# VH-VL binders against o27280: the designs that were tried, part 176

Target 1, 266 residues: o27280
Amino acid sequence: MDSMNVPEVLEIKRIVEESESVKTFIFSWDFRREVRPGQFVMVWDFRDEKPMSVSLIDPVRSEIGISIRRVGEFTDRVHGLSEGDLLGIRGPYGRGFELMGRDILLVGGGIGMAPLAALADEATARGMRVDALVAARTADELLFLDRLEAAGVNISTCTDDGSCGFKGFAHERLLTLEENHDMAAVCGPEPMMFQVMRILDERDVPAQLSLERYMKCAVGICGQCCLDDTGFRVCAEGPVFWSQELSRVREFGRYRRDPAGRRVPW

## First folded at step 7 (VH-VL)

Design o4 (framework fv_libevitug)
Fold by ESMFold2-Fast, scan of step 7:
Structure o4 (fold): chain C 266 residues (1-266), chain A 123 residues (1-123), chain B 110 residues (1-110)
Amino acid sequence: as target 1 above (266 residues)
Amino acid sequence: QVQLQQSGPGLVKPSQTLSLTCAISGDSVSSNSAAWNWIRQSPSRGLEWLGRTYYRSKWYNDYAVSVKSRITINPDTSKNQFSLQLNSVTPEDTAVYYCARGEDYYYGYMDVWGQGTLVTVSS
Amino acid sequence: QSVLTQPPSASGTPGQRVTISCSGSSSNIGSYYVYWYQQLPGTAPKLLIYSNDQRPSGVPDRFSGSKSGTSASLAITGLQAEDEADYYCAAWDDSLSGPVFGGGTKLTVL
């Protein structure tokens, strides 16, 4: 209802096909409205709105990109759009990643690599050394490898089926990587993030984790996406949290919430 | 290759403690990517998961509700092994006991199994 | 009794396709990944399928898994004599706070 939350109607300038199920939609953006890696926007197709992480932030070209996986009716409709078509965009919203130190580890699973790709661009622009662990079920589900290579990122891959890189899970591959990072950023399925968080905690590496389900907290709909161990649902700024914040959440990595707010096993 | 080798007694009297050990080669019991499970198999109950221990910054254990009051699963980092202790056994605890390496990223699959130990609980 | 329901037996002849069903509820298969184990006579179970449909290294591509709703299925194409074994499905169960197994299906290759 706030006028600050009115969507701007923007033209789809370019579409990049990242995989058979993922597309990046690129829009001209006025950078007087600052957007940072880890933030999201609400994408409106003139029927429904959904939160989407910003995956490209390019102030030189005056562009942002939003990467969308085809997972339901809304995303199927958006995937049917062409360059020149219009979408409503409002935001940005949420807490973005913080960069500190000289070396950063990125650990991304599936579409979780989208906000981390934007972060990789910012970190490399700042002169940081960037190591990225990119995880997926199969080789064709690994995202942004060419973009990360072009940015000068040191890439490790793993796939559950062994079709590219290390055969196994992200946390198994993580154990073979350098332990000397000033910080880490993690985004992907919650079970993956939980395992990665524990390893990074053992290494005393401060980690930031981005939780898709907490994006709605930033726009004031928090009953299903915020919780504490006392049984009350507490609104918190998301989607990015420090690992110390998440270690106290009993549901992290174990349960999710359905649309009715019920606890559902992951 | 990861291999699991089980040892322990094949006969236990009712009311005593069942104790089994699983020795690990090709991996560390404190590996951050593994969970170490005990499963049993009997004609009456089929395959039944008993619990697991795993290291993620600190040691954790999870136990099946049916045995939680009687079971302890302990790692031994110096010997690279883990053990099962099941207290107050009854004839219903007669089963083949397996240790297994699990990956809990997606909750609870076991990718490497020990050879199994038949444990008979009788007087 | 077993929490996940499998037929107690299945059979086929060499070269045929056999499917083994596994039925659960929203607290297990409906919410979690499904795993399949093969147990040859006198041996420990071995992992055959993980994460609904993935094969470990060394498992032939004639074995495949699938999941729909609260049910899962294991398919074996080009059935061979060495496939004669017991097959178990498994999934995490929220009400029991741990993985649960099906009762097992004894596959006979005629």
Scores: ipSAE 0.000, ipTM 0.400, lowest interface PAE 15.5, mean pLDDT 82

Design o5 (framework fv_libevitug)
Fold by ESMFold2-Fast, scan of step 7:
Structure o5 (fold): chain C 266 residues (1-266), chain A 123 residues (1-123), chain B 110 residues (1-110)
Amino acid sequence: as target 1 above (266 residues)
Amino acid sequence: QVQLQQSGPGLVKPSQTLSLTCAISGDSVSSNSAAWNWIRQSPSRGLEWLGRTYYRSKWYNDYAVSVKSRITINPDTSKNQFSLQLNSVTPEDTAVYYCARGEDYYYGYMDVWGQGTLVTVSS
Amino acid sequence: QSVLTQPPSASGTPGQRVTISCSGSSSNIGSYYVYWYQQLPGTAPKLLIYSNNERPSGVPDRFSGSKSGTSASLAITGLQAEDEADYYCAAWDDSLSGPVFGGGTKLTVL
């Protein structure tokens, strides 16, 4: 028995209601297992196991947090749990974000703000200047604004419906922002990430982008989790990739694959 | 196995430029999982990080504030090495200089070190 | 002065337990992982402990690290003659935006 690949049963210490559809589950963590922003864990409810990004990393309190959006049967069951209940946690897995330079941009869409919130904590603690563009469909779906503000992050918002901040998509808002950055980190729906990546490439800002869809291959058959032209396996080499790596992938932001492996537009 | 081999002069005159090189084997200087550091050690200041160079879509450098105005760290992909140039040296720059491989992350640590080069700054 | 404070020396006899302390502030040890380096006489430093208490491959389990608040310590159990060396703690520092080192502890095996 490999203790790193066997789920550790942990007690839910605290639950934070982030929105009507998102909760952050906080656990005591032994930091002998390093966890970095951008990495994920497998969450086991004793029936099914799903990958979730780490959204809080607090070595001072010896805590990690995992933010979960209610989108299906597994997440519905986990949302029904209370403080004191148990979950299995395995990992961490994957390549995390890297911090470089002094001025960074975070661009998050919906639940994609979860790993970026952990990154914002680390960047501000390092003394970096952090600008965050937080995007959602509506104002009540914007996540982590209070936490980012408390960390000293400069926040811009946009919503598709105009209910908070700029009315429009993340890339449309980004075009109105002229601040130069040493790097960017981007997490959200692939079409949003693709458009943001293109603007950052034109501005010569290196970007790191997180590809959540392949995390399900964290254990077992990772050969099925490949990108078109690169052969990168997201669960082994990702989920975080540099924009230079993703610019070589013809599918990124344009197509997804159906169960038969056929290309389908977003 | 990654190895780092240092070379450069052991004696430099005050006001001149100190130049050292670090040759890499077993890894690439443009590896996007590594950062290439210079650290020095003296009896008066102990171990002191000077800076690093690393490749992430393009080349980056980070420098310690104490030397930032005088220091340049440059990679050479064709020779798989990186160098240190420290301008306008004074006797205070006398130290053993090490190159080291580290992680490009602020949690990072130096896991492979070169053999060290004693540099004396004296007239 | 060094940013992280270590005792300049420590000593012990073979088989004994020795502890080396490292004191910092909220801008370094209080917020970040601690690393330890061993420097044998005439050699470059070698990574001994990372992420507060993890060991690289090849480091014996008699070496262990711990951290509490703004302080850290390195423990060596079953002390051996070959452990005679200088030991340095290190951590990232927010104010300096880079890694900082302790002043070093010279361990003598009596």
Scores: ipSAE 0.006, ipTM 0.451, lowest interface PAE 13.4, mean pLDDT 83

Design o6 (framework fv_libevitug)
Fold by ESMFold2-Fast, scan of step 7:
Structure o6 (fold): chain C 266 residues (1-266), chain A 123 residues (1-123), chain B 110 residues (1-110)
Amino acid sequence: as target 1 above (266 residues)
Amino acid sequence: QVQLQQSGPGLVKPSQTLSLTCAISGDSVSSNSAAWNWIRQSPSRGLEWLGRTYYRSKWYNDYAVSVKSRITINPDTSKNQFSLQLNSVTPEDTAVYYCARGEDYWYGYMDVWGQGTLVTVSS
Amino acid sequence: QSVLTQPPSASGTPGQRVTISCSGSSSNIGSYYVYWYQQLPGTAPKLLIYSNNQRPSGVPDRFSGSKSGTSASLAITGLQAEDEADYYCAAWDDSLSGPVFGGGTKLTVL
């Protein structure tokens, strides 16, 4: 066991309310333990532990941020915390995104914009041109628009209901965008990521996709974190994968597994 | 605009090999976002998927269990086409045969179809 | 017997709403996207709905799809004479390792 497997108790330094259902919790961080965009940490409220993507990486201020959507008992409890309260953090875990080329596309759905916001910060700091397609069900669920704008990102939005930007799904909006990119990074619901991957593959744009559901295996509580017929151990090789790796995975975008290992449709 | 043009004989004798070709325009048979399918339709069996070929760093073929022992689907990159060979045909192989492009090689859904070829297996 | 079950026929009058059902199992509709194809007499099938509820460009918004559990349905509102056709649902099937089709529904516009 190494020090990454022991939670460090950290004080909540700041809380940013991103929407009615999403908050970003900011902590001081010792960057002798390096964190990269696309990696996640385990968040411990002293009763239960859940994986959360790192959404802010600021070595100048010695801070990290973790964005959490309210979806159940654990996240409801964490959302009830205030600045000055304590949480256990361990990690980081997983493979992060790799930046290549000069022009990159980010495609995020809902809370999937969280790891992409951290990536946008790094890419812009490196002098890259960043285009972001931010997708949500409604305008109120679009995340990180002000932060992306402040970083110099070129933003396109789409909402299912048409309340902001393009009316429709992320992949439909992407079809109207003709700009070439050297790479893409994609994070959001698997059905969205599958449709986006297909379009990017047709355009010969190499894409990296982050699989949120497989982060649940990171605590060593399960025997296998595998992608169907490929045999990858996602907790060791993911959560970020190249599109060509996912193109052959029967499970990706089609179904997930419950705790009993049974297939659950999207 | 992607178009598929089918060619091949409309009459095949029992025990012989059924051979059809599908010529592609507006796309490449080695496109890494496409899969190239054969489907047949008969009154007794309805719409029946037979198989597909697709390129992802190397060529892959998937075949329906019902025909796997008799079927070969081959791409031809030089002519930008793909073919169907079905061995040892019987009258039950009488059907309208379609070639089709799938945008997603895994799902097997078809967004562009050829015109169809009626193949009758009779002596 | 088709792997996916559709009613063999459906009918309606112009302007009405018609629904066509498609029933499967956990190995197909329960786990995968559903697709719908329209086939006019003497022509090849045409993709009408993909990914449960999405329309290709050129398909009118009066056609819609839905999926719940192991079943799917195609709804046609404002029925028109040119909608008279055969309709097929389709989904990938794990047991057969390939796409499967419903038996088809012949829609008659009265």
Scores: ipSAE 0.000, ipTM 0.400, lowest interface PAE 15.7, mean pLDDT 82

Design o7 (framework fv_libevitug)
Fold by ESMFold2-Fast, scan of step 7:
Structure o7 (fold): chain C 266 residues (1-266), chain A 123 residues (1-123), chain B 110 residues (1-110)
Amino acid sequence: as target 1 above (266 residues)
Amino acid sequence: QVQLQQSGPGLVKPSQTLSLTCAISGDSVSSNSAAWNWIRQSPSRGLEWLGRTYYRSKWYNDYAVSVKSRITINPDTSKNQFSLQLNSVTPEDTAVYYCARGEDYFYGYMDVWGQGTLVTVSS
Amino acid sequence: QSVLTQPPSASGTPGQRVTISCSGSSSNIGSYYVYWYQQLPGTAPKLLIYSNNQRPSGVPDRFSGSKSGTSASLAITGLQAEDEADYYCAAWDDSLSGPVFGGGTKLTVL
């Protein structure tokens, strides 16, 4: 635990532009500190520290990747960095995804595809059949399609505006898909995840969902990441939860909490 | 204070089915954070994982390739236990058999072990 | 043959530092967490180290684990008579789709 809680200053080895608003930052990583898909790290720019999901885990190249969407001051500053610049990395934290069975369905919305891309790599390495439903508002916001294709993943796309693939929301597309899976993993906007969870529950497909919420702490003591009905802390007990755990939470899919702890609609 | 208690026959004839049971106390067999494993140990093969059962919205089983065609691992929620059945045994199945609880990760470790049962396959 | 390779034996005297190695490949140790188990004569294995270098409650600080590339090691400092046991490394293996164990190292305290 001691070494996980101390930030290591790492050089940005490579930057991949995933879209106009998303970049993947790649670092050399010592795999004596194992990282699993679904876990997150704290990224420190020497001014502020923010949690970011791990999107690439490559023990062969000794590399880890972190995908960051530009949404505010911190992420704007990080997007301004170049190869050779330094960032502090602390972690990993949280419980990762579990893989079971022979077939997995991935359902990702926007930046939520980042942790699912890492999971796809692990699932294919295990010999699992992987189907991915990749959702975004527009075609330009669909992420990791080339990487998923290279991994041998069967890809379905949908966009709200119909600019690529099915025109509509992820859950509407999921209703048109014929295959049952041994498990599913879901990450994206909470309203999307809620709708997808309901369909998977009706199909008796066990699902793991990764919550993207406002967080300030890295070691399981963050009040901002609590769920109303259960008291679960995302950084301590998540970010990955089974669908059964989330089905009883009134807040899931309806509200989030701002930095002051106030309930805010999605 | 999780404890595992094993029971089953110590002698099995060749071609018959080996049956062992592991009773759980201090945890639920349907716990979402656990997986319930069978491992055996013999001089010729060392420690060998055989398979596991676990509950995640529904029951799942994973089996080692070497025994997959002959093995069944079943939970019993009413008795809070799980069992091993190994069909068509040969003398090479002679081993000490352990049940064990695995932790949260899919590639997880076994943190609690049963006492072990020596099973001899002989006429 | 075991998938993970350990020396069949190791020895030391009380107070000495002893290390036990474990070698694998990219399909197991190179990609996954390493676990260590201690087995005292006539008993079930006991989890000694998990996730490469973490200790369960009740395991003394003198036991430590490390992993580098496709190899791992268990270090025992301040060796004591009660440490005389068999030690096993373990990791998930992609080709076998399950956990695999090393052949074990018999540690003798002289």
Scores: ipSAE 0.006, ipTM 0.451, lowest interface PAE 12.7, mean pLDDT 83

Design o8 (framework fv_libevitug)
Fold by ESMFold2-Fast, scan of step 7:
Structure o8 (fold): chain C 266 residues (1-266), chain A 123 residues (1-123), chain B 110 residues (1-110)
Amino acid sequence: as target 1 above (266 residues)
Amino acid sequence: QVQLQQSGPGLVKPSQTLSLTCAISGDSVSSNSAAWNWIRQSPSRGLEWLGRTYYRSKWYNDYAVSVKSRITINPDTSKNQFSLQLNSVTPEDTAVYYCARGEDYYYGYMDVWGQGTLVTVSS
Amino acid sequence: QSVLTQPPSASGTPGQRVTISCSGSSSNIGSYYVYWYQQLPGTAPKLLIYSNNQRPSGVPDRFSGSKSGTSASLAITGLQAEDEADYYCAAWDDSLSGYVFGGGTKLTVL
């Protein structure tokens, strides 16, 4: 267990450009440390360490992939690296997704498709029927479509601007889809996840949602990762939660907290 | 520390319904990270997975195709246990029956097993 | 249901290395994780290896697993008398939508 808290220096074996702002970094991995879809690792560039979701899990090739969006100084530096360069990886951490039933719905927004792509691989390998609703602002920001297509996933897309698929938001597209599902997994912006959860709850479809807020708290860095009315802490029991758990949280999808602990609307 | 305790009849006549119960301690039958399995073992067929029940916002059951028409696995949250009912038994259903916990994060593993119950189907 | 094929027996002497094979198809081992269970006489099976090659807490590192294509192998190094047991491989099978077990290998320590 303690070996998970020591970064292992790994060589970047392959880099896949997923979009203008997203790259997947692939590493050889010793599966004596099992990794499940929905878990994350701490990525260390020898200066700073940041949590990143695992987007590829391949025990046959002994590889993991980590998809990183360019959003700041750390991610800009990592995006500047090449195949053969080194990064420190520590983990995995957190609670992963669970698969059940035969028909599964994946709903991903933006980079939230990254952990869901790993889940799709596992679900299709299990012989499950997988429907994926992939949402983004524009067509160029839709992620993993080729990988999902190759895996035999039934794909629906939506973009805010209508440049690909349905014009509108994920929950608006979901309302036009009436296939039965045994479960769903959802990852993306919190307001999107809240709207999707509400629809799935009305359809009696159990859903797992990944809260990527404050993932650094899961490794013990801060103590403010707490869900209001449930007593559950994102850092202790997350990042993946069942919709039943989140339905009791007043602030889910409506508010976040700033560094001073004050509620701020989305 | 999770423990599973099995109970039920050791002798069942052909055509009757076999009924076994597995009591859980150290975990909840409605834990959303666990699945509750029944497996049997006989000299002629070896180990055979029969099915499972699990709670994820609602209850689910999965059953092996070989027994699907005869089997029911039911949770009981008030007693923290789950049961197996196998209808229309024949001598071929003679086996040691185990209950077992499967856990989240893993594909197809059983990490905690009950002690086993020998069920003999004979006249 | 012996969907996975194991040799019915294996043997070795203390300190020796013994391997137990498990053969399947693309619908099980070829697509899914392999698990190994140890069953001592008169007891329930115990999880020995999960996810092809991982050991649960409390299992000695002299037990190891591997998988290649549609086959898997359990290796036991430094064989001890207490290793005398039945060993079973297991995997999910997508054509059956359920777990399947090998027929078991009786390991005798000579």
Scores: ipSAE 0.000, ipTM 0.423, lowest interface PAE 15.0, mean pLDDT 82

Design o9 (framework fv_libevitug)
Fold by ESMFold2-Fast, scan of step 7:
Structure o9 (fold): chain C 266 residues (1-266), chain A 123 residues (1-123), chain B 110 residues (1-110)
Amino acid sequence: as target 1 above (266 residues)
Amino acid sequence: QVQLQQSGPGLVKPSQTLSLTCAISGDSVSSNSAAWNWIRQSPSRGLEWLGRTYYRSKWYNDYAVSVKSRITINPDTSKNQFSLQLNSVTPEDTAVYYCARGEDYYYGYMDVWGQGTLVTVSS
Amino acid sequence: QSVLTQPPSASGTPGQRVTISCSGSSSNIGSYYVYWYQQLPGTAPKLLIYSNNQRPSGVPDRFSGSKSGTSASLAITGLQAEDEADYYCAAWDDSLSGWVFGGGTKLTVL
């Protein structure tokens, strides 16, 4: 059970400032504990524990990275830490992305680019052709562009306000991209992912989508984890889902749950 | 429930082409959530993956390096089946041949298998 | 010759624990999920474990999988006569761009 899977206290080896609101925390990692793109770890600041996607997997340097956006009390405290400070890490948890075919499309919104950056590293290392659509509200919120470029990824950008690249939403930009892909991986706000999924379905491109809200279920803290319409055991099957599975979920892109389990609109 | 039914001759002469067919029920051969595999099994070589075909925006094939020069795996959407063609067979190709569905969600690991067809290559 | 190495045989008595090993390299088990198949005499292989340690519906919880580095293992607790079968590990291999299987382990229940 969960009580038998305790956090390991690790030193923050390096911190990379990705943007005004996002930092990547890098730790030494023993790769006898496997980690794959799309998986997450529980980060413990000795007060609260939160799930965070793994954004860097580097077996050559024996390092992992986790990218954290400043959005609340926990993340504000973690952002206040320095190199040499300690955090508790346990995991990895959840099912990661699966790679298939030769040509892959990544569609990331905001911090959703974090797990996709790790996936891009793996895909390019395997000799795959990688196209990435990186979306954000403003240019300052576009993440990992330099890292993706260094990996040899073909990058398209869009911002809601037009401050960088295409002016508009991710799905609007995707409609102007005519290349066919063997698969896609998508991570970002659920409304964005829903619209992107619909276009990829129309194009017969199988997509995997990462639902951050289901990372809590994978560590057993929600009791019975189940998608309302499908009966999937999210704790065993998430946070990454194929688009065909998500098309049957009434809540996807429409509602979320508050801590009491009540439906709340996006 | 997905079922796979194999058919084809059980005896092939050396230098001829081995041809097997796998009929699919409960799923579509053009389903973008599946890949369609051929595997063979012999006492001397064990289980050996031969290749797969799958539909995304277009049809794709992956073939094992050991048979790549002799093998073709073809879908037939009108009959909802896929086939194996292996050219220039030798007695070393004697094996039980299986078709199998790979589930795309888990990167195409084989979750449903056909019944198997013993193919003997002998004059 | 098999790409993944398994012991050719294993044995146990009813009620005991048996472990079957599977050894590979960085191009297969070290980088990819491991799968286990059970083959009863005269039948096609059946999926027993997927994605290192997950069980399909209908597989008893006495079967479990684990992976460490470039090796994997299948554990069977409470061994039963019905478990007498051949067991195969499998993984994708990026150097071969294809699926590879272990040589198989014949499990005998004594």
Scores: ipSAE 0.005, ipTM 0.419, lowest interface PAE 15.3, mean pLDDT 82

Design ww1 (framework fv_bamlanivimab)
Fold by ESMFold2-Fast, scan of step 7:
Formats: structure tokens, C-alpha cells, sequence
Structure ww1 (fold): chain C 266 residues (1-266), chain A 120 residues (1-120), chain B 107 residues (1-107)
């Protein structure tokens, strides 16, 4: 248990460039510390530590992958690293996705496809039919289409500008599909997830949503990753929540929190 | 407007190969999967395979594995289907078709078809 | 491979008639079914996708229904331009497979 809370210094074995702004960093992993899709690790660059979702889980090669979008000082430094360089990794943390039934719909926006790519691998390995709706602002920002295709996933895309697939938002494309699934998993910008959740609720499709809110502590000791209505700690009780749990959270899809903890509209 | 325009009719001898082209215009070429579907005289539609141009990867029906190659050239917005070791049973009209996205759940646009006749 | 079976293989109808065509999948395909119309010497045209969604530009007399293994295409008040062959197609798994076709002929 204690070993999960101490960073292990790991060598970057391989780096995959997913897009101009996203890279996947691959490490050897000891699977005595089991990791499941939807869980996250803390990545330490020897200055700062940030939570990152696990995007690749490969017990056969004994590897995990962590996909990181370049959005600030920490991620800029990590993107500057090369194969052979070192990072501290601790975890995994959080509740992973649960699989049920025979059919799953994945709805991902931007970097939200990272945990869903790992989930797609597990669902496919279990013999489930997997449909993925992959959304981004532009074609260049669509992620993991090659991995999803290799896994045998049925892929639909949408872009805000119409540069790839349906022109419009994920929830608009979802409305045109009129499909039944035993479950869904959703990860992406919170406003997208909120709209998708409402459609899936109306269709009576149980959904799990990955809510990776701003947080300052990995284990939830400080409570900084709490949702304000229910006291859920994203790092301890999330980041994956059932839609029934999120329907009771007033801030979901409406507010975010700044570094001072103040509510800010999306 | 979106259009798929195919190359002209071909007459081939058994044992030879044929390469059919499908040029797409309108819309973004890499935004969808392109499938090849054939129809023998008086018969129904048979899916042969698809390519997703942005990846360059192709999937084939098992019946055609080893004889068919589907490729795409993004610079010219053209997909190709090459069928080798031709038999008289390969006489058919060959269509290219695209879906609205990579999922190829439906084919909303079709080429006009290319008649391929295999005769000695 | 998923096998798609249509009934009937052919039918004769008059203008103004209601026509129903059925399609059966060898295993459950949820709503991953499309219907196409093909006229002699022409490429197929998409009519219905996702079992029941009408393609843009297709007349409202065409409708689709069903889920799982059993699907129907209905044409209310058949028009002269509707005499054609109709195909169902599943997109639940690879390879994509078509029904054998239903020819709608004038009486």
C-alpha cells in the first residue's frame, strides 16, 4: 500500500507523438501494482507533480503509457524530454471504469480519448462490441484513431469545423445515431460530457464519465478535488462516476474551479 | 458537392490484374473511410474491403485476402483497388463508396461504377 | 460473417401500393443497419441509416424500423420511380454484409 505513495523513478522507454500537442510516454511497469482503464498516476518531473490518466495498459509487454497534452509550464517541460530520460511515477489512483454487458459506446473529446483508448483495448479483449465517437475542434486534434482501428473499434468522428466527419459537436452527432448500448463511457471537456450524459440518460443507457477536475493532492487528503454538492473527491472516489451520481452534482457542466478554489463558469 | 468519379471500363485476361481508381472531390478526402463493393451480373452487392486514407491502413474481406490491395493517395484525393490473379468469376461492376466518417456505418456517396470483364 | 436475409426476393406492385420488405440478421446487430435503393445500371443510393433514420433528400414515404435481428423497410404510396432493387446492409461487424436484394417490379 505504502509503495503506491512513493514515486518510482522510471526511464522513458518510448515516446509516441499523437499530434502536435499530445505525446504518449511509455514506461516499463510492474503489474503487481494493478492498473485499470480510468485510473491515473502522479507524474513528477523533480520540480512539480501532476495527475495524468493512463492511456495504455499492456501486461504482455509489461508497459504503461501516459498521454500528456501541452498546456502549461509542467507539460512543456515534460514534452521537452527524450527517450532515456527519467520521470517519477506514483499510483495508480482513483476508481477505474467498470465494464458490463456486450456493447459499449465510447464518447471522447480531445485528450479525453486517452483513458478511453485504454478502455477500448480492455473491452475488445473481453469480446465486447465497441463503438467510439471521437470529437475535436479540428481534424488535427482527433486522437488515437489508429489505435482504435487496430483494436477493431467502430469509429465515428465529429469536428466543430467539419474538417473530419460530422460537422458539429459530439452530442449533435450522437443524436443522429439513435443506437442502443448496454453502457457508455465518456471523457472530454465537461460541457461536452454534460450534454452527452443528458442524451444517454434519456435513452436509458447507463454511462460512466471521467471527471478529472483541478486538484493539488493525489490521495484527496486536502479535499481540493471535491465536487461541492456531494463531497466526492475526484482523486479518491473518482475520477470515474456513474451518470446517476453526477446528476446530483450541481456544478457538473456549469462551473470549474480556479487555483484559489473559486467557482468560474465554463 | 461531394462526388466519387471512377476510372473507365476494363477488359482483362484470366491471370492478369486490374487497378480501378476512385477520385473524390468536395469535402475533405481524409475525413472518411472508402470502401470497395462489387456486383457480378444479376447478383447482389459484395463488400471487398475499405481504407481510411489518413492512416493508410486497409481491411479486407477474407474471400479477397491476398488478391486485393486497396490504397489511397491523399495528394490527389484518389483511392485505388487492385485485384490480381483475375478469374472469370471476377467479372463485375466495381464501386467505390464512402461513409460520412471513419466508422463506415453507411455509404452516403457512391462512384458510378467500373465494369471489369474477365474473358479469354 | 453476419448473414443478411431479405424477404421477399421479388414482389410485384402497382403505383399507390404500400410495400414492405423485411431483413433478418443471423445475429443481433442492434441498430447498425442501412437500406439502399438500386436502379438498373446505376450505383446504389442510401435511403435509411441506423435502422430508422431517413437520409437527407429521401422522400418521407420511405421509413425503416426494427432492432436486433429483424428489420423492415416500408414504402407508403409507391411511386413510378420506386421500382428498383432494395438492399439491407449491416455495419455491426467486419466484413460489412448485404442482403441478397428485393426486386420491386411493376405488376
Amino acid sequence: as target 1 above (266 residues)
Amino acid sequence: QVQLVQSGAEVKKPGSSVKVSCKASGGTFSSYAISWVRQAPGQGLEWMGRIIPIFGTANYAQKFQGRVTITADKSTSTAYMELSSLRSEDTAVYYCARGPDYGDYEFDYWGQGTAVTVSS
Amino acid sequence: DIQMTQSPSSLSASVGDRVTITCRASQSISYYLSWYQQKPGKAPKLLIYAASSLQSGVPSRFSGSGSGTDFTLTITSLQPEDFATYYCQQSYSTPRTFGQGTKVEIK
Scores: ipSAE 0.006, ipTM 0.468, lowest interface PAE 12.4, mean pLDDT 83

